VH-VL binders against UPF0215 protein NEQ431. Designs and how they scored, part 12

Target 1, 198 residues: UPF0215 protein NEQ431, of Nanoarchaeum equitans (p61151)
Amino acid sequence: MKKFARFIGIDDGYFVRNVHKKTKLIGAITKHTILDGVLSREITIDGDDVSEKIIDMIKNSNHYYQIRGIILYGITFAGFNIADVELIYKNLGLPIIIVMERPPKDIFYKAIEKYKPNGIELIKKAGPIYKTKTPFGYTYYQVYGIDKDTASNIINNLAIVSKIPEPARVAHMIARGVTKGDSSKPRAGGDSNPGPAG
Key: E = the ipSAE of ESMFold2; O = the ipSAE of OpenDDE; V2 = 0.75 times the mean of E and O plus 0.25 times the DockQ between their complexes.

## First folded at step 6 (VH-VL)

Design e21 (from be15 with light chain D92N S93Y; framework fv_becotatug; at its last look DockQ between E and O 0.32; V2 from the best seeds 0.00; counts 0 for: pae O 6.1 > 2)
Fold by ESMFold2-Fast, scan of step 6:
Structure e21 (fold): chain C 198 residues (1-198), chain A 127 residues (1-127), chain B 107 residues (1-107)
Amino acid sequence: as target 1 above (198 residues)
Amino acid sequence: QVQLQESGPGLVKPSETLSLTCTVSGGSISDYYVHWVRQAPGKGLEWLGVIYYSGSTDYNTPFTSRLTISVDTSKNQFSLKLSSVTAADTAVYYCARDEYTVTYGSGYTYEGYFDYWGQGTLVTVSS
Amino acid sequence: EIVLTQSPDFQSVTPKEKVTITCRASQSIGSYIHWYQQKPDQSPKLLIKYASESFSGIPSRFSGSGSGTDFTLTINSLEAEDAATYYCQQSNYWPYTFGQGTKLEIK
């Protein structure tokens, strides 16, 4: 893959679980590290619609035929709305890289298994978690439709201000900014409710 | 500043139920999880259980049948009840704050560390 | 449950000495280890989170390292005020577990 190809980073917006039913889904398209476009949809908190909304957002975009890959900031959106990377890949024909700052805890998998059983099979589709050393530390990642070494090179080519590659980092900032009014701390996360009931 | 304060009886008889409260000030209980941890005199720390703001609980397995943790949002208080106590339950009991966080995207979980602790309350189980 | 084994159990230390405390997990826990200091008749105080990240306001002489099963807390130059019991704690698996503690006394 060309170093300066276009990628879309995807992340979700701020929400308060007991107050909001939906939040924003943001796609940030970059040519290398330069922002080239922004796409948006709404997704349901703890719903099952994020895969459908990712597909719809990209497929109906004027940018679709220029995009060479998708970078997801994690696999969970709006709580436990979990991306089906196989479905996304089959519909768009674009390789997927899932990036995260740390691998998930066993506690996280236990919560999904108990309260969102269909989510475990979706996570299994994403395969093993790898890591790559950037100037900013280790980025943990998974791949679908692309080999891990090519994905590692893409991550390193796009990690210019943090260990999170620019398409995903920019999507995160935009998503927080348009829903919370500020893209910065505390926590850069959107959930004020600490998880499913149990 | 956020403070946690435990209170309850200093002495409980064997076979009775131990009842403790943790009062939170300087913050809202909806902003974090509260865990209970105990420490027998001269011994190490032992995790007992946690309550989410929603009222959901998780308990350490040795205590599942006799431990109840509850929350009263109107009083900004968490409670611990431990039934059928024995001398082995003699300990300092702490409540401690663990903030929630997001991981693997927006999936929610604990931070996993205790940034603020109550001062602890000593409970002696004796006849 | 995850068993955390600390070493040493006890150490009498000379001021300004470099002290190393280890914590070994029975299974891999990634970087999900945290370190606490507890002085007599006081509650524990968080020092290091996520194996190597200093909590706010903690003196720079404290540092942490490790991943997987083997973790280390280092006090680069021991001060008299550092006499305390130190505990590691893991947050990767349910239930949360603590090490047995390492007691440091000043000579």
Scores: ipSAE 0.678, ipTM 0.824, lowest interface PAE 1.0, mean pLDDT 88
Fold by ESMFold2, look of step 7:
Structure e21 (fold): chain C 198 residues (1-198), chain A 127 residues (1-127), chain B 107 residues (1-107)
Amino acid sequence: as target 1 above (198 residues)
Amino acid sequence: QVQLQESGPGLVKPSETLSLTCTVSGGSISDYYVHWVRQAPGKGLEWLGVIYYSGSTDYNTPFTSRLTISVDTSKNQFSLKLSSVTAADTAVYYCARDEYTVTYGSGYTYEGYFDYWGQGTLVTVSS
Amino acid sequence: EIVLTQSPDFQSVTPKEKVTITCRASQSIGSYIHWYQQKPDQSPKLLIKYASESFSGIPSRFSGSGSGTDFTLTINSLEAEDAATYYCQQSNYWPYTFGQGTKLEIK
């Protein structure tokens, strides 16, 4: 791992399907594990624009030439807005690591087949799912434009408080904070959840 | 706190349609799936199907032709209809929630466990 | 459909005993298994999620382990109130399925 390497972690924010049309896309740039910048865009819930938004966010940033890799928190954003890792790599020349806490369920693949069938080829482009042991448990990941062992080392160098690397973890926290108002709120069933009272 | 409550007739005649409602209070139904699960007396649990806030459904295979699950967002209610019932459909019927989020950090996974259950309602199929 | 087979179907237990319940899946389900406790005339109560993660407010004597096809619920130092029926449930495949149940009674 190079000294002072920069990575950008990417995640989306909170939304309510069939209520909201868009949500935030957050890029968190770290120098090693220290937050160095935050970028934002909006993406369409269940849309097709996440890849172009990732490309635009990074290419137009002041950090573009210093970023050594992209860490995606999952391949799906805002529901079924699925990242095209091939397109992103061709446009940015940056290796991509997709990180997950758990491998996808069969149900996920069935939902893609049913509701976003053209997304199957995007999922296949991300390749096989690997796992790596961290001090915090197993992290599951896919790679594009980088070999799996190099990606495993990057994950382990950047996973300092959880099995999710800091760029992606921080992007997640910021995305939740700006869309739901509190990055520590429960995903569902909490007091802060907007919706009908009944 | 989210609460789920099943309601409906406790007695249904054979060949008729069993109809139940699940009323949700204390929270938003937009953040999770509602499932229906039943338990025949003295037997185990059987998953029937799921409905999303959007109204989309998935049903257990044996029930595909008989089961209809629906939602009325204005009343925070989910409904179950099971047609052509027999004595084998006698059971306690539960509605239960499964946390669903498209912003979940694993990227590919939904929760998949039932954290809130209704009290259940017994439906007896008898002449 | 994934068949979950629990063992044993029934067990008489003594308080303070360590109790082990197994659940075997007909195909690999990764870690997508959850454990419930059901007392008579009550709805099921979630104990363990994702094979080994305790749900909020669950006593520490309950723990889970396993991955793939073989899973275990362990009750360390059983208490009288733990007499109930226990179910495993998988969420990797539609339809969601439950094990047939394991009934624990106090001797």
Scores: ipSAE 0.408, ipTM 0.753, lowest interface PAE 3.2, mean pLDDT 86
Fold by OpenDDE, look of step 7:
Structure e21 (fold): chain C 198 residues (1-198), chain A 127 residues (1-127), chain B 107 residues (1-107)
Amino acid sequence: as target 1 above (198 residues)
Amino acid sequence: QVQLQESGPGLVKPSETLSLTCTVSGGSISDYYVHWVRQAPGKGLEWLGVIYYSGSTDYNTPFTSRLTISVDTSKNQFSLKLSSVTAADTAVYYCARDEYTVTYGSGYTYEGYFDYWGQGTLVTVSS
Amino acid sequence: EIVLTQSPDFQSVTPKEKVTITCRASQSIGSYIHWYQQKPDQSPKLLIKYASESFSGIPSRFSGSGSGTDFTLTINSLEAEDAATYYCQQSNYWPYTFGQGTKLEIK
């Protein structure tokens, strides 16, 4: 894989649970520091449509054949809307790297078990969580359809200004900007917390 | 800078309901979770519960039947109600802010630490 | 619930000495431990987050370490102003829980 291949980062927008029914799903297509394209869909809060929306978003994009991989900013979107990495991979044929700033707490898994009966199975498809040292700290990640070492290299190559790979970082900024109104805020807004466990 | 401030009656009779308000200023209420923590005189800290901007709550197990936490977004205020109080409920009550971050995807979960606290308000349960 | 046990409960130390406070969890909590300082008649103040990350504005003499079940808060050179009760707190499980506290007095 080329060092500066195009990747699409995907993240969701701001939302308040029990207030918003949907939020934005944003795809940011980047080549290193260059933003080549932005894709958007709407996904349902705590729904089950994020996978199909990702597939639709990428497949119907003019940039589809330019993309060499997908970088998901986590596996959960819009609350408990969990990506099916297997389904996405089967449909798009693009390797998937899931990135996160830190491993999930146990309460996260407990919440998934409680509110999404099939959620744990979907999460298991993503495989184990690895970590790679970037100049900005450790980035935790999961992979599907790609070797973990290759993924680590990709993460490090794309960790340009933070430990989050640029495609995902940009997707996050855009998603925040268009939904909350300010992409410059250090923390994502909304109430997407899975809530209490048990 | 964000500030939290607890308010309410300092004295409550046994079996009555303890009511407190936490007023948040200097920040957006939608960007944080708010926890209630109490501290009996000369004792340690005890987590009571948390509330989200959406109004979703989580209570510590011993308080599930007596504790109600709510939010008034229009006033940037959180409320705590603890019913059927006894002397054991005498404590300084704190509201505290919990930030959240993207930890696993767009799952914006609590950071789990309390970076800003109210000054605390003493509530004494006495007849 | 996760039980956090601090050690010692009380310590009297001389300024400039090194102080170590331990917090042990009843089960593994990864790095989801945080440390607070509470002075008399004041609210707790966050010192360390996620076992080893210093919070903003905290003097460099404060540091934290550990993972899993055993954690330590270290004050490298104690100052008089460090007289306080220190608490560890876990956030890996509901309910959030605190250690019983370690009272630090300065001689």
Scores: ipSAE 0.027, ipTM 0.585, lowest interface PAE 6.1, mean pLDDT 88
ESMFold2 (binder alone), look of step 7: mean pLDDT 87; pTM 0.911

Design e23 (from be15 with light chain S31D; framework fv_becotatug)
Fold by ESMFold2-Fast, scan of step 6:
Formats: sequence, structure tokens, C-alpha cells
Structure e23 (fold): chain C 198 residues (1-198), chain A 127 residues (1-127), chain B 107 residues (1-107)
Amino acid sequence: as target 1 above (198 residues)
Amino acid sequence: QVQLQESGPGLVKPSETLSLTCTVSGGSISDYYVHWVRQAPGKGLEWLGVIYYSGSTDYNTPFTSRLTISVDTSKNQFSLKLSSVTAADTAVYYCARDEYTVTYGSGYTYEGYFDYWGQGTLVTVSS
Amino acid sequence: EIVLTQSPDFQSVTPKEKVTITCRASQSIGDYIHWYQQKPDQSPKLLIKYASESFSGIPSRFSGSGSGTDFTLTINSLEAEDAATYYCQQSDSWPYTFGQGTKLEIK
């Protein structure tokens, strides 16, 4: 993709699982690394609505036809509300790059099997996890509708402050800021848990 | 600061049930998982199992049939019961904290490291 | 289960010496390795998390590195209080496992 193409980064806001039923979903649109727009929706904690909300948020935006790709800060939102990258791609026609600071643990997949059985199939749609070396360390990523080498170049072109590409980093900061009043990352241990085993 | 303290009998007879309690102070039990780890005299550390705030448990394979970990949220206490003990179960038993975190976006998981440990309690299995 | 093998098992060292302890995993675990210090009759203390991140309050002489299967804990200038057994631990999969330990004695 081109150096100055527009991308939308997507992340979710602060929430407490036993207190909140919904949290914010933020889309941050950048032209290269310069913020050009912000979109918002609400999503259900541990729900199944994030894919539809991503589609609705982007498709009804005045920015839609200028956006060249979607960067998701992980595949899980508001707990185990899991993005269906195939559904998103089919509806928007935009390539998707999923970024994460570390690859998920085997333990994470066991939690999904236990608490969100349909989530495993959604995660499998995102394909294998790759890594790319940035000046700030390794960024782990998955791709849908775009090849891994092009995605690696996009990540490196947009990783100007941290190893997380700017659209996703900005979306994260805005989402935390508007829901918690503090744009910092969740504290170690968070305010959440996977819920009881049946 | 978070403090964890193990308590229970220092001597258990073979074939009996070993029962220990871990009392937590200075933190919310909803913010972390409590794991049990043991160490035989002069040997290394061995992971036994985990319970998180909601009461869900995962146990190390050799202990699945003998081990029960439980939580009492009203007392900020976690308990470990290990049945049918033998001399091989003689060890210092620790409880240790592993905080909730998010991964792959907002998916719930363990941090995976033990930032606070109890002082440990020695349990000897002998007649 | 994932087996962690440490090297050396034992080392006698002089103050101010640079010490390296290695931990090898039987399969790739990313950076899901953590390091602990245990003094006699005390509980383990977390030193390094996620291969290279220092836990709060830990002296800067301790550092960690590595990824995949091979990990190293370095003490860049050994102090007398560093006499202890050091353990690596993985958190990639259940069960969590520990290395066998490396015992450091000060000369």
C-alpha cells in the first residue's frame, strides 16, 4: 500500500465485567500517522456484536471510501466479543491486519474453548500469527485480505512511537481516555476475569 | 501492599488429607488468580493448580484426582486439599498471586508470573 | 509439559563478577518466561517478567534476554546478597513449569 494511505485503527474502552454491560468501540482514522477522524460505537461485554458494530461504524462514515485498510488491536473486544474478520472483509472490502504485543498463550485458547466455544472458529479465520521487527521490538500480527509482507511494511511505516502501529495505538488511547478518564493501558491484572466455569 | 499467608497442620499422616488455607490482605481477590506451588526439601518448585475469583479451577495432571482448591470470598481465603497423601507430598506449600490481564485485544488471561508469594508452610507426611 | 533446563546447576562466584544463567525450553514459548530469586528458607521473589522486563524495585544489575527456546538471566556485577537459587518459569501453557534451579554461592 501507499505511504500516505488512510487506515482505521480499532480498539475498545475501559470496562469492569461485573459492573458494565457495554463499553465504547473506537475507530481512529489516520492519513499515514496523522489523525484524520474518530468514529465511535458501543459494544456488549462478552457479546457477539463487535463485527456488526465495526461494519456499521465504517460503512456509515464519510471516510469509508478513503480508507485502505483496518488495523485491529487484537481480535477480542470487551472481553470475549470476537471479531469475525471474514464477515468484516465481505461487508467492507477492506484488508484487515490484527496486531498484538505478544502472541496469545495456549492458556488463552483453552479459556476461549471453555467460555466462548464459537470463538475458536472465529479466531481460526484470522490465520497464522506472524511477527515483524520494528525499531521498538517485535509486533505480532495476522492478516485477512492482504499478504503478510505488505502488512509487515504497513506496520513498520506506521510504528513511529511504539511497536503498535499508530492507528491502533491512537484508537487505544482515545478509547481508554473517554471511558476511564485516563489514556494509560489497563493495569496488570486488569479489572476483568473470564467468569465461572460451568 | 498485598500479603499472602499460608496456614495449616505441619504434620499429616499417610493416606490422610492435607488441608491448607491462604489468607489474602491488602488487595481485592477479584483482581487476580491464586496458584498453589510446592517445593520438596532441597528440590525445585512444582506447580499444583489455580483458582480465580469466580471459583473456576485448573489442576496439574498428576494431582487432578486428589487436589481440590476452593475460595471463600467473604474471608479473603483460598484453600487447598490434597487427599491420600504419601511421603512424596512432604514439601513447603506456597500460595502465589497471578493477576488477571488481557491478551489478543481484551481477552481475559493470566499475567503468568507470581508477583507476591506467601511465606510458605512446611507439611511433613509421616506417621 | 514444557520442560525447562537451566545451566549451570551450581556456580561459585566472586563479588563484582558478571554472572549468566541460561534456561532452555523444550519447545518455543515466545517471551513467556519469568525469573525468580529464592534465598534459603524464604519464598521466591520475582526478578524479571516476560523474558526482559524488570519487576518493580529490582536492582538494575539484573537483566533478562531471549525468546523462543533460549533465555538468559544476567547479573552484571554480583553482590554478596545475590547468593541464592535462581529459577526460570514458563507461563505459555498448563501446567506452569519451573527450571530445576541454579544455585549461586559467593566466594
Scores: ipSAE 0.505, ipTM 0.782, lowest interface PAE 1.5, mean pLDDT 88

Design e25 (framework fv_becotatug)
Fold by ESMFold2-Fast, scan of step 6:
Structure e25 (fold): chain C 198 residues (1-198), chain A 125 residues (1-125), chain B 107 residues (1-107)
Amino acid sequence: as target 1 above (198 residues)
Amino acid sequence: QVQLQESGPGLVKPSETLSLTCTVSGGSISDYYVHWVRQAPGKGLEWLGVIYYSGSTDYNTPFTSRLTISVDTSKNQFSLKLSSVTAADTAVYYCARDYTVTYGSGYTYEYFDYWGQGTLVTVSS
Amino acid sequence: EIVLTQSPDFQSVTPKEKVTITCRASQSIGSYIHWYQQKPDQSPKLLIKYASESFSGIPSRFSGSGSGTDFTLTINSLEAEDAATYYCQQSDSWPYTFGQGTKLEIK
């Protein structure tokens, strides 16, 4: 991708299962690392609507035609609401990079198999998990509609304060701030939250 | 601030059911994943199973047919029942709180930030 | 299941010495290794999480490193209070498993 291209980072807000039915979905648009716009929708906890909401949020924005790619902070949102990267790509024509702080574990896949029918098929569509070394450690990622080496370069170009590229990091902070009231990470052993990738 | 405390019988006869309770204080039980881990005398730690804050459970394969973990949210208590016990089940039993970390918004267990003091259970006639 | 093998099983050490404990996984587990300290007749206490991240309140003399299959817990300058059994634990795959333990005694 072109240097200083616009990307949208996407993440979900804070929620508590059995208390909340919905949480915020935030899109943070950056020009390189500078915040240029914020988009929002609501998604259903453990629902099936995140792909539709991503498409709706981007397609109906004045930013759509300037965006060159989508960076998802994980593939699951609001619990087991799983992004269909093929559907998103087909509708928007934008390459997708899924970023994670750590690779998914066997336990994660087992939980999806048990609680979310066909969720594994959606994750499989996102392809193999790669890793790239940033100054802040390894970022794990998947790609759709873009090659892994170009995605690695984008991640490294946008990882300026943490190993999570800035569009996704900013989306996470905004989503957490507007839903929990504080974007700071809880201390180890403190309040639970949706996790590092969502 | 958060404390876990195991309680139950110190002696159980072979073939009977071992029943233990873990009481959580200093926080809402609905916010925790709680695991059970045991340690035979002079031996290492063995993971038994876990309960989600919603009541869903997962068990280590050797124990699937004998082990039941349950939760009573009104009392902030978790229970472990292990049936058909033998001398091999003699151990200190711990309940431990998971610092739950989700990634990709899925569920995962990671590490045990707080442990109960442990309760010794001897299986003997 | 993933088998974790610790080395050494036992070590008698002098205060202020540097101690290194290793944990080897039977397959790659990334950085999903955590270290616990257990003193006699006490419950285990978390020291290090995710191979290298110190848990809150843990003295700076404890550090962890490694990735993949080989992991190390280092005590930079051993204190008398560090006499304990140390366990590694993996959280990469089900079931969760622990190493066999490393017992440290002070000379």
Scores: ipSAE 0.015, ipTM 0.559, lowest interface PAE 6.7, mean pLDDT 84

Design e26 (framework fv_becotatug)
Fold by ESMFold2-Fast, scan of step 6:
Structure e26 (fold): chain C 198 residues (1-198), chain A 125 residues (1-125), chain B 107 residues (1-107)
Amino acid sequence: as target 1 above (198 residues)
Amino acid sequence: QVQLQESGPGLVKPSETLSLTCTVSGGSISDYYVHWVRQAPGKGLEWLGVIYYSGSTDYNTPFTSRLTISVDTSKNQFSLKLSSVTAADTAVYYCARDSTRTYGSGYTYEYFDYWGQGTLVTVSS
Amino acid sequence: EIVLTQSPDFQSVTPKEKVTITCRASQSIGSYIHWYQQKPDQSPKLLIKYASESFSGIPSRFSGSGSGTDFTLTINSLEAEDAATYYCQQSDSWPYTFGQGTKLEIK
């Protein structure tokens, strides 16, 4: 795999559904594992704007032409604001890898069916869930615009502190730090909120 | 140190409402969910429902019409009310904490990291 | 709802013996299984989360494994204090469910 290629990791900030209407969207650009830049936007809780905001954030960046791929920390942001990987790919020309600590639960799919009318189709666009063994355990992932074996190599090349690749791990830490004030722990599906309990 | 403690009457008459309180100490109330789980004498564990500090609840289907879980954030207290009780509701009732907060799914609770000591409620005349 | 079936229901075991308890789910639940220990007249205590991750303070003799439908809790060298009922619990599908329990008695 290409050593020292630049990737952008993307994650969302902390929020509480009954208190907040928006939260931060953070992009962390790394050259291999070295932080090279940070981008930010705001996204709507349970909204439909995350794809537009990802595109806007990257396309208007001075880093755009140096970035080789996008690593999303999960496919859902600010609750059920779901990334359209096809739309993102077509607008930016960058492959997308979605990473997760654990595979989605059956409850996750049922919640999407109930609360987000077109959500299942957006998730299906990301394709099947794969897993790759890192020194830190299994990382679960999906791919768009890149093959699964190349993505596995990218994940392993960037998983140097935890099983979550550095661009995504750093984005998570920054997003949590600027919205909650504590960036010390990574999350499995995003640390945006406690989620709806029914 | 996290501590959960159940309290309420040990004896309830058939057809009445069973009322229990769980007091949680340690940690911020917004950092966890509180579940109610019961165990009939000599039987296994049965999940009843869950509440977040915001008042959001989920109930196990057999209990939906009879069960109400509520929260008083000023006292760090969670309450369970189960109406129209029968002898089948005789059990040890536990409150239990879930601090996992796994975001990105519609339900974010996972496991029960700390439990109260349990309180036995007997339904008899 | 997902049904969790534990095996065995009951086992009488000798100290220092290796003990294996299994939990089988009626459908695939990934790694969303958690294990609890309940001693007589005490509340349950979390041992293992997410199939294989030890909860804080749990002795190293306890370990978990498995994925999909078949899960195992192992006690590598049984101690007298391990006499208890063990329960598995799934968090993949609502409502959350427990296995029926496995009771271990020490000889």
Scores: ipSAE 0.313, ipTM 0.721, lowest interface PAE 3.1, mean pLDDT 86

